# Designs tried in a protein design chat: miniprotein binders against CRAL-TRIO domain-containing protein C365.01. Part 6

Target 1, 355 residues: CRAL-TRIO domain-containing protein C365.01, of Schizosaccharomyces pombe (q9uuc2)
Amino acid sequence: MADIPADRKKIVQEGWSRLFSDIEQPSYIQKFPSQESLYVSFFEQCAFDDFDLTLLRFLKARKFVVTDSSDMLANAIVWRQQANLRSIMVRGENGLNQNFVKASMYFIWGQDKKGRAIVFLNLHNFIPPKNTKDMEELKALILYAMENARLFLDSEQNAAKGVLGLVDLTYFSRKNIDLDFARVFAETFQNYYPEILGQALIVGSGFRMALFEGVWSIGKYFLDPEVRSKVTFCKPAQVSGYVDSKYIPLSMHGQFDETKLYERAPPETAGIGKPENYEELDKEYVDAAKEFIRLTREWIYAAGKPQEAEIEEKRKAFKYECKKLWRKGVALRPPNIYQRLGLIDANGHVDWSKA

## First folded at step 8 (miniprotein)

Design m41 (from d4 with K51Q)
Fold by ESMFold2-Fast, scan of step 8:
Structure m41 (fold): chain B 355 residues (1-355), chain A 82 residues (1-82)
Amino acid sequence: as target 1 above (355 residues)
Amino acid sequence: SEELKEEIDKLREEVEKLKEEAKKLGVSPETIKELIRKLFELLWKLYKILQETGDPELLMEIIELMREISKLLEELYKLRES
């Protein structure tokens, strides 16, 4: 488990102090069905990686302005509950619209040359939602995708570098464009999943690249300048500078064929989870969240005092135990396609030798 | 298609007028904000036409005009920040 950078210790402490103050407000607490559900949401938000690294993602997103960063994190914790993320993840892939799942709008596989997980964005498979029901079902798929992407973003796997998005324009057409949906997606991604994107490659040439550039004239303004700066336009021949041929799509004369992966892990092999399976684990999550808050307050109070080193080491060990506890929740989920393919184990650990 | 071409021609004329206004705006945050608003309105109108046209030549004209508006927006944002 990675430690927070020494030069960021004070601002991390200030961030936690502000957040704890915010979540103790009656107006905040009443946004949750119960106090227990607040602590469960807090734990689910922060324990997928190191708690402090999770806070640092929000701090970076708000240029280290403590009040803005902590408010953003507090809002994300509320949003998880309101968006029914637990329900989406508990039910798994089989709880989603199967037409959207089978369209293969995205796939996560392999690593780029910097060790970042590759998220293939198959825009040619994107079909704009025609009504409110389609929009809500597509949102559920996107949230399921983003939550699974978090499994590739732990500190042991260079989480600080984020993912590499690879947008393949080879078969892109006007039928795949919906700027209203793009705006909603951009808002959700930026507000609730900060600092996940390391870089995005928009790969194409000729007319299809020109078409994307035209639409990008509007779409780029949905993105914060920091996110926009991570977008790189390139030709298919330049992709080999970022990823090995093994992970370059067949459309770009590489070796990656996701259709064979789907063939090996058909939807019929995925089960469906039930909320009652989480009742005992949720009690452990509540207890762990409360203990983390208590230890973090002790850590802040101990700054400059003789017991500082002892409390800091105890807190570090507890954060490691929280990560293990969070992974028990992953094990209760129905296996996602990456788990069925053997890339990710039952507890959410990635084995890159399988890719 | 002929009606869409006429609409694109009118939008191109509006872009040229906004370019001339941008050159003469001097120091006025309010004028810059209004020009940005009008340019986004034109971009969204072009986007709607882009989704409707079946004419490859008109499609390229729309794309080129959208890219031209994008460059002007970048210049206006730089002026606002300076």
Scores: ipSAE 0.685, ipTM 0.887, lowest interface PAE 1.0, mean pLDDT 88

Design m43 (from d4 with T53S)
Fold by ESMFold2-Fast, scan of step 8:
Structure m43 (fold): chain B 355 residues (1-355), chain A 82 residues (1-82)
Amino acid sequence: as target 1 above (355 residues)
Amino acid sequence: SEELKEEIDKLREEVEKLKEEAKKLGVSPETIKELIRKLFELLWKLYKILKESGDPELLMEIIELMREISKLLEELYKLRES
């Protein structure tokens, strides 16, 4: 399990103390159908990786201002419930608009030279929503995508560096432009998935790059300045400085054949998991969330005391068990395309040799 | 096409006026904020034309003007921060 940087220990403790105080308030609890559903949402938000690294992402996003950071995390926990994220994930790929799925607007494949998973954004496949229903269905696809991207952010697999976003402009056109959708995506990404992006490459040349730059004149202001600073514009020939040829798409003269990825994948045939399995999982999530809160308070109280090291060790071991428990929830979901392609194994390990 | 060309030319003239006004800013944060607001209005107008126009020459003029506005916005934001 990853360790908290020594210089961040105190602020992490302050962050947890503030968050626990906030989630125990009657006004906060009332935002959920039950206190149990609050603990489930908390666990699903935080246990996909190390709890403390998850909190650190929120702390960094708010410049280490504890009150702002804790409020942001508390809001994300509420948002998960209100956005019905569980329903989206339980229904899986087959629950999404299949026209949007088959368009292959994005995929995750390979690693960059810094060991970050690569998220390819195929803007030429982007289908702007025609109406409110399309917008909601496209949002569901994006939320499904972002939740599955969390499977590639395991800190033990060096994923603490975030992801490399790669926008391929080879076939980009005006038909693929929708700034209203871009704003909604940017807001969701920044508010609920902070510090996921390590770097973004906008790859193109000529008219297609100029077209994107024109639209970017507006779109960049949907992004916080720190997120915007992670964006690099480059030509196809420069991508080899960031990514080995094995993972560069054929459209950019690499070796990766990204075409027909969804056709190549085995079909999803498992269907929706049984409700009783989720009921038992939720009970385990509630118990684990409560125990994490208890151990974390004990850890905070033990600071500078003789029992501190023992409590830290017990808490570290428990965080590891929480991460394993969180992955049991993934196993109840219909397998996503990366699991079906064998890129993610039964233990949650990502094997880039399969890419 | 000719009507869109005339509209783009008018927007370009407005951008030049805003550039000149920005060069004369000495001490007013309110003026900087108003210039930023007007530049965003122009960017959104250009974006709407970009979405509607099928003329390749006009598309490049729109893109170039949007990039000019973007550079001016960056300069104004730096002035606001200082």
Scores: ipSAE 0.687, ipTM 0.888, lowest interface PAE 1.0, mean pLDDT 87

Design m44 (from d4 with T53D)
Fold by ESMFold2-Fast, scan of step 8:
Structure m44 (fold): chain B 355 residues (1-355), chain A 82 residues (1-82)
Amino acid sequence: as target 1 above (355 residues)
Amino acid sequence: SEELKEEIDKLREEVEKLKEEAKKLGVSPETIKELIRKLFELLWKLYKILKEDGDPELLMEIIELMREISKLLEELYKLRES
């Protein structure tokens, strides 16, 4: 597993110390239906990547202010429970509103020239929901998409940090605009999925680009300055500087057609998952979370002491076992479209040769 | 409509007045805060017109006003941080 940078060891230790103190408070524990659900949420938040690299994303998002960073992570762990993320992921794609799924508002495929997974955003397929039920169902789709995007953020396999967002404005129009929705989305993304965006390309020209820029004059203030700095506006012809032609959309005279991929692996092939299939795994997640906390405290205590190297090695090996355990949870989920297409295996490993 | 065009012209006039106020040397922190507030108020008014009325002949004028306000906001935020 990837190691934390040597110059970040102390602040990572401080971050964990603060977080463990926070999650053991009665006031925090009371926010969860059970103590088990707290540890499951903690494990699912942190184990998808290296635990320390996950904490570093929160540290970086709060400019390495330990208290702010740890509070942010503690809030994300609570939010996972409150947003019913486990239920969404257990049920899978067929548990979502199929009209929203089939609208093809997004697709993840291929890598940019820096090795970042590309998230294609088809804003012209976004129609603002007309009622509360549709709004909640659209939110569930977006949360499902964000959780699956985490499968592409494996630090061991990808040195290029984060994803490349590619916003195709070719067919963008006024009917695709909802700044209230954009605000909620921006808040969720920034608060609970820090540092997953490497760069965003807003691609267009002429009137459609002008329309987006007009709306962006307000929308950009929903984003933290660090996130805003990752946004690049460019013309279709400039996309080849970032992405190989095989991944440039057909709308920009490239070769990428996500509709052909949907034809090969329609949503209906996946089935629906059952909560009871996770009962034994949840016990393993709880035990793993507790052991990680114990080993991490031992690691912090061992700093500068003779046993430090031995404890570091045991902790590193255990983090590796935690990631393997987390991947067993991925295998229990109904296969997402990327798994059905063979880009991701049953355990969540990405095979870029399939793209 | 002609009424919508008159409304946009009035908003453009307000933007020009705010630009002139922002050009004054030694603008106070209170004045900067008030200018920023007024500019966001104008941006949301333009957004409502853009989203709700849908007159294509005036749409580019609305967009250009929003872009001008956006540029002025960036200058005011830099001035506030200086």
Scores: ipSAE 0.669, ipTM 0.880, lowest interface PAE 1.1, mean pLDDT 88

Design m45 (from d4 with T53L)
Fold by ESMFold2-Fast, scan of step 8:
Structure m45 (fold): chain B 355 residues (1-355), chain A 82 residues (1-82)
Amino acid sequence: as target 1 above (355 residues)
Amino acid sequence: SEELKEEIDKLREEVEKLKEEAKKLGVSPETIKELIRKLFELLWKLYKILKELGDPELLMEIIELMREISKLLEELYKLRES
């Protein structure tokens, strides 16, 4: 487990103090079906990497203003419940609209030269939804993708660096444009998934790049300045400066063909998960969340006192147990495509040697 | 169409007027805010035309105008922050 940077210890303690105060308010609790579901949502939001590293991502996103950062995290915990993230992840890939899955709008494979997982975005496969049902089903696919991307942030180094987004404009056209949808997605990404993006490459040339740049003249203002600063426009030939040719798409004259990966790991082998399989795990998540809160309060009260070091060590050990417990939830879900391909094991650990 | 070409030409003329106003020495914070508002209004009008337009040549004119507005917006935001 990563240690909190010494110069960030106090602000992390202040962040947790405010968050715990907020989530214990009756008005906040009432936003959940039960107090237990609040603790489950809290645990699923925070325990995947490390509780403190998760809070640090929210702190960084709000320029280390404790009140703004803690409110943002509290809102994310509520949003997970409202967006039905648990249901989406429990059901798995086969619970999604298969026409959207088969369209191959995205894929995650390999690492860039800085060790960041690469998220390939095939915008030409995005067709704006025509009705409310299609909109909700497309949102479910995107949220499923975002949640699985979190598995690639599961290391001390990756938690700080995020992923590399690679947007392939080779076949981009007017039919792939929907700024209203883009606005909703940008808002969701920024509010609930802070510091996941390390850098985004918009790769193209000629008319298709010009078309994207025209639309980007509006779309860039949907993004916070910090997120916008992570976006780089480049020609196909310049991608080799960021990514080994082994991972550059065939459309950009590289060696990577994501269609072969889908052929080897067809969705029908995964099945569909059942909510009842999570009843016992949810009890463990609730108990773990409560214990983390108790230990964290004890840690805060011990600051500057003789018992500080002992409590700090117990809390660090408990965070490690929480991460293991969170991964039991991954193991209960139907295997995602990366697990079927062997890149990720049953418990959500990435083996980069398989990429 | 000829009507769309005329509409784009009018939008281009409005952009040139806003560029001229932005070059005025000592432009006030209130004027900068109004210029930004008008430029976003023009961008959304151009985007609406872009979505419906099938003419490739006219489409490039719209894209170029949107890119010009984007550059002017960046200059105005820098001026606002200073």
Scores: ipSAE 0.687, ipTM 0.891, lowest interface PAE 1.0, mean pLDDT 88

Design m46 (from d4 with T53H)
Fold by ESMFold2-Fast, scan of step 8:
Structure m46 (fold): chain B 355 residues (1-355), chain A 82 residues (1-82)
Amino acid sequence: as target 1 above (355 residues)
Amino acid sequence: SEELKEEIDKLREEVEKLKEEAKKLGVSPETIKELIRKLFELLWKLYKILKEHGDPELLMEIIELMREISKLLEELYKLRES
């Protein structure tokens, strides 16, 4: 597993100490249906990559102010429950509005020159929802997309720190604009998915770029300055400086036929997943969360003491076991499009030779 | 539409007035805050027109005004942080 930078060890320990104190408060626990559901949410939030790297993303987002960072992570754990993320992921793609799925508003394919997975955003396929039901169903699709994007953030397999967002403006129009919707999701991503974006390319030219720049005059203020600084505007011809032509869409004169992604994917035949299928795994998640907390407290207590190295090694090994356990949960989900295409293999690893 | 063109012209005049006010010596923190608030009001008015109106010529004029306001907002935020 990835090691904590030596100069960040103390603040990571302080972050965990604060978080554990907060999640043990009755006022926090009562926000969940049960204490078990709190531990499940904690495990699902943190175990996908590495617990300490997850905390470090929150620490960096709050400029290493321990109290602010730990509160942000505690809020994210509660938000997962309130946003019904578990249900969305358990039900899978067939649990979503299929018209929104078929619109192909996004896909993940290929790597940039720094080894970051590329998230393509086809804004021209986004039509603002007209009623409350459609709004909630579109939110579910976006959350499903964000959770699946986490599968490509495995620092053990890919050393790159985040994803490359690529916004294709080739067919962008006024019909695709909804700043109220954009604000809600900018807040969601910043509060609950900090430090996931490595860089964003806004790719276009002429009128369509000008149109986007116009609305960006307002939209950029929905983003924290740190996030805004990761946004680069460029013309289609400049994309080759960031991405090999193998992964550049045909619409930008590359070699990737993006229009056939859903046509190539085998149909999803497992159907809608059911929560009851996870009851046994949830017990394992609860036990793992409790053991991680126990080991982390021992690690904090052992700081500067003779047993520190022994506890640190044991904790590192256990974090690796937690990641394997988290992937068992992924395997129980109905297979997403990337699993069906073979891009994510049977061991839960991304196989870029398939892209 | 003639009425829409007149509305855009009025918004342009308001932007020019705010630019001149921003150039004054000894702009106070309260004045900077008020200028920022007024500029955001103008941006949202332009955005509403942009969303509703499909005339390409007027859309470019609206976009250009939004870009000018954006540039002025960046300068005002720098002054506020200073």
Scores: ipSAE 0.679, ipTM 0.878, lowest interface PAE 1.0, mean pLDDT 87

Design m47 (from d4 with I63V)
Fold by ESMFold2-Fast, scan of step 8:
Structure m47 (fold): chain B 355 residues (1-355), chain A 82 residues (1-82)
Amino acid sequence: as target 1 above (355 residues)
Amino acid sequence: SEELKEEIDKLREEVEKLKEEAKKLGVSPETIKELIRKLFELLWKLYKILKETGDPELLMEIVELMREISKLLEELYKLRES
C-alpha cells in the first residue's frame, strides 16, 4: 500500500480529526437517511484508493487549509447520497438516456507516456441540453462516467497521478458550445472530484482552435487556477510527444480503432443491478468504516509514542483490506463498456495489456 | 447582417477605449477592477452574438475580438498582482 509522504503526516492526521468531528455533528448526520448510509457513503468516497491519498487530494485542492479541506470532503460525502450515485451505479449504463450514451461524448482508452489513463472528450458529439430533463439526464451520464473513471485512478495499480484529458477539435463547431453547462460541469468536478486531472490537451489548429480559444477566454475562469494551469493547447503533430500512436484514435491519424467504443449500446444481458445485493456488502462497509475511524484515532494519539510504528503497520494493512472490500461493490454493478471489452475485470482492475 | 456587423464594430470600439484606459500610468486598483468587470461584460455580449450568427466572417471577427479581450484581461490581472 502507498505510504503517506513524510512531510504530510501531521496535516493528514489533522484533516482526519477535523473530518471525524464534522461527521459526528447532529446537523450533519440528519442529512442522511440512516446512520448506516453515512458510513456507506464515507467508505464509497474514500476506500476506492488509499484513504490518506483521497484526503490528500482534498487537502491539495484547498491549499492545505485543514478546515476548508475537511469541510470539502464532508460535503462530498453528503453529495454522493443526495446525487443518488449508488442508484446510478446500480442501474448502470442501461439506466441512462441511451441517446446520450450512443452520442459517444467521451471514452477512456490507453495510457500516455507518463502512465496516465487517457480520457478522450468528443466535444463535437455534445449538443447543449434543451430543457431541465435533458440537463438532469446529462448530469447522470457524467456522474456515471466520473465514477467509472475512478477505476483508472488506482495509485498502486497504474502508478497514475490522475488522467490525461484529450480534446480533439477537428470537428468542433459553434453548435457544441454551452458555457452555462460548462460552468455546472466545472463546479461539480472541482467540488466533488478534486485532483483527478493530471493534464488536459486541447488539440487543434486554424479556425476551430481559434473558436475554442474565444470561448475559453470566458470558460477558463470557471476553473480554479491550479486546474487551469494543467491545460495545454497544442497542434495535432505535437500529440505524439504525449501519447504513443497505438493509443491515438484513427480519427486523429493514429492506430487505435475507437469505433468499437462508439457501438456501445449496452446489450439486454447487461441488465440493471439489484439493490438488495448490496445489503450484506453495506454491513461490511459500515463495519470497515467504523474500524478505519477507530484505528485512525488510535494512530493519531500514538504519535511520538513507542507503539506508533506498530499501529501504523496495522492501519496500513487494514487500508489494504478496505480497498479489496470496496472492489466487491464494483463486481455487483452491471458491466461497464470497459469491462465488456476486457480492459477492466469484474472487480474493477485495469489490465493495460488489453489496451 | 449589416446590423450585426455594426453591433460588433461598436463592441470593438469599446474594447479600444478600455485598452487606452489600461495604458494610463498609475491606474488605481479600483480602475483595474472596473476595467476587468467591463471586459467580462463585453465577452458575454460577444458570446451571445457568437451563438446566434451563422455568418463565417462575423464569427471570425467575434473570435478575434474575444481573443484580444482575453490578452487584455491577462495584462490587467498581472497589474493587480504587482
Scores: ipSAE 0.657, ipTM 0.876, lowest interface PAE 1.1, mean pLDDT 87

Design m48 (from d4 with I63L)
Fold by ESMFold2-Fast, scan of step 8:
Structure m48 (fold): chain B 355 residues (1-355), chain A 82 residues (1-82)
Amino acid sequence: as target 1 above (355 residues)
Amino acid sequence: SEELKEEIDKLREEVEKLKEEAKKLGVSPETIKELIRKLFELLWKLYKILKETGDPELLMEILELMREISKLLEELYKLRES
């Protein structure tokens, strides 16, 4: 597992100190149904990977301005509660609009040459929402997708380098264009999922590329300049420079049979997950969150003192235990498509030998 | 079709006027902000026409015009940041 860079220790400590100050404000606490629900949201946001590397994603997104970075993380923790992310993940794929699921607008498979998981965006399968209800249900699908993508950001496997987004324009058309939708989700990704994207490839040529470039002339301004700088336009033949043919879909003249991902709907008999199954785990999440905060305060106060090394070691060990505890929540969720295909095991670990 | 052609021609004429305004030496920050706002208004109008038309000639004309506006916006943002 990659550790935090030595030259980043002080700013990580400052980040945590500011975040703890933010979440202790009465105005902040009042945004949650209970103190327990605040700790659960905190734990779910931060413990999926190393806590410090998770904070570093927010620090990088705000150019290491501590106040901006920590406030952004505090806002993300509140947003998880307000967006009902827990409910979406508990209910699983069967809780989503099945027409949107069956459209296969995205899938995650394989690694690029830098070891980043690849998120394929099938824009030609995008169904613009017809009304407010469709918009809300499409948002739920996207949030479900983003939460599952976090399983591929395990620093033990990819050192927190993010994902490669790949957009294939081969079948892209006017009916797949909705800039109002694109704006809303650009804002959501930037505010609540910072530094998830390592690079994005827009793959196409001819009229399809010209059509995308036309709408991109507006859409690119929905993105922060830093995020926009990660977008690369390329021809289909150039994709092999980024991704081995083993992981390029058959539809793009590679070797990967992506059709096994198109039958996405889970068995109807699998049912919807039950909130009551999480009651015991939530108590463990609360206790772990409180202990992490306590150990982190001790770590900050021990800086430059004789006991610093001892506290650092204890805190590092506890962070690993928190990550294991977080993964118990994955096991309680209805299996996602990647677990059903064997790419992700019951404990939430990615096995790239299965890709 | 004929009505859409006329609308596109009017948008093209407006783009040319904004290009001339942008070429003036010593353009103020306030003028740059106003030009950027007007260019986005034109892009959104072109986008709406793009969604409605199936005419290949009109589609290509719209895409070319959007590309011209995009280049001008990039130049104005560089001037704004300088």
Scores: ipSAE 0.659, ipTM 0.885, lowest interface PAE 1.2, mean pLDDT 87

Design m49 (from d4 with I63M)
Fold by ESMFold2-Fast, scan of step 8:
Structure m49 (fold): chain B 355 residues (1-355), chain A 82 residues (1-82)
Amino acid sequence: as target 1 above (355 residues)
Amino acid sequence: SEELKEEIDKLREEVEKLKEEAKKLGVSPETIKELIRKLFELLWKLYKILKETGDPELLMEIMELMREISKLLEELYKLRES
């Protein structure tokens, strides 16, 4: 497991103290169907990578202002319930609108020169939703995509670096523009998935780049200044400075044929997942969440005391067990395309040798 | 269409007026806030026209105006922070 930087231990402890205080408030607890569902949501939000790195992402997003950061994390935990994330993930890919899935608006493949997973955004495959039903179904796809992107954040190496977003403007046109939808997406991404993006490349030239820049004149204000600072505009020829040619799409004169990615994927045959499959695991998630909170409180109390090192060791070992337990939940889900392609192995780890 | 060209011309004139107001010595914080509000109003109007027109020349004009407004907004935000 990743170590907390020594200069960040105090603020991480302060963050947890504030969060625990917040989630214990009756007004907060009442937002959940049960206290057990609160602990399940907490566990699913925080244990996927590393509890402390998860909190650290929220701290960074709020410039290390403890109250703002912890409140943001508390809000994300309750949002998971309100957005129906568990149902989306349990049902899996076959629970989504298949026309939206087939459009291939995004895919994750390869890594950049800094070791970050590459998220390709195919905006030319995005058609604005025409009604409320389409809007909700498209949101479900995007939430499914965001949750799966979390699988590409290794706690030690990649969580601090995030992903590389790559927007290919080769086929971008007016019909792919919906600033109202972009605002909703930007708000969701920033509020509930902080520090996932390491850098974004907007790749294009000529008229299509000019079109995107025009729309970006408004769209950039949907993004926090820190997120905006991660956006780089570049020409196709400059992409090789960031990404090996084997992962650059054919549309930008690289070697990556994305159509072969979908052709090689085994079909999703597990069907729509069932909530009852998670009953026993949810009990384990509740117990693990409670134990993490207990150990973290002991760790905070032990700060500067003789027993600090012993408690830190126990807590670190328990965080590792929690990550393994969280991965058991992933294994119960219908396999996503990256699992079916072997890029994510049976233990939930990314194997870049398969890319 | 000629009607859309006229709308774009009017928006361009409004942008030039706002640029001139922004150049005045000692613009107040209240004036800066009002200029920013008006510039966003113009950006959204241009966006609506961009969604409606299929004329490549009008699209180029709209995109250029939007970029000019964006640059002015960045300058005004810097002034507000100073």
Scores: ipSAE 0.627, ipTM 0.871, lowest interface PAE 1.3, mean pLDDT 87

Design m5 (from d4 with P56E)
Fold by ESMFold2-Fast, scan of step 8:
Structure m5 (fold): chain B 355 residues (1-355), chain A 82 residues (1-82)
Amino acid sequence: as target 1 above (355 residues)
Amino acid sequence: SEELKEEIDKLREEVEKLKEEAKKLGVSPETIKELIRKLFELLWKLYKILKETGDEELLMEIIELMREISKLLEELYKLRES
């Protein structure tokens, strides 16, 4: 159920009104190769988990200050173009540095007891970048990971808010520490992927936990206080209070065989991710973005008027069609590891019975 | 190395001096801001040494100092916000 809370309707309307004003400014439009590419970026940013829920994440991140929230979302939309996210996703896993991919620095599997997808962060597999090229390639891997993580945030499908991050410190060492990279990651996560994290568990004991706590004394200041408050330090024995053993990796003495995640080489994707396939999709995305903006303006204008209910119904139905259209774009991407293992279908729907 | 041990000892002395300054009654907002700035400088110096040393005894001393600085920073932020 992608319903706007009744007490948030007015601020959501104010948020959209401000954003539409911002994206129509010549200075903003000039940041894009074309007006069409602006609408494509807008659609890709907002349509995945309902437009209004997307805006609400940005509103919540800026404490419901409309101007700050809308500016943050406008910045995220232009950032998608500047970071070349479309190109990263079209190239898929095969377009990434394979040494970084094979290191298995992270994976997503299973749900916690609150129904949140679990993101396992294998810091012991982290390879600090040796130069600027390595940093750029590692950043591309992270962006690829964040975009795929969005598939697990469908509130209608899972009824969950955000993900559970889980960091196992069992094999963590000084060689895995790079605060410069941690800053870049934190900056990207907070500015462009707000309200994704439900909770983070830092799991460890003894020297490895002490080592992490030492660097956390600096690293925690890269995070907004709200994000920082979601971090919980715990011992290995306490993990079962959060996650059923069936979803805990074998490396943490659970039942999940995580080695299956990287036994398969990335497949050839002949016919998927080709430019001609995106020409038709982009036209549909542009048309849908324009229609959403028009319907949303009508919705705002109809507030308190006799036609309000009719416009709200049409807008809700159209948002549902936009989500389906957004998933056509997922189907054009090369299949990610979760699709190859059957956890996610070709259109990006998660089936937890397969986990 | 012996040089790293000496550097850690100097940083420990600086932390103790900042703790004493922070305990003074009626510290000004400007003094609090300056103490926070100096504590972050010490944290980054300790981080650089942490990355260089293979000595487990030194690693634990560095970690302990970083934890002490972290606690002091939390106290100063509470004082600044009060």
Scores: ipSAE 0.693, ipTM 0.894, lowest interface PAE 1.0, mean pLDDT 87

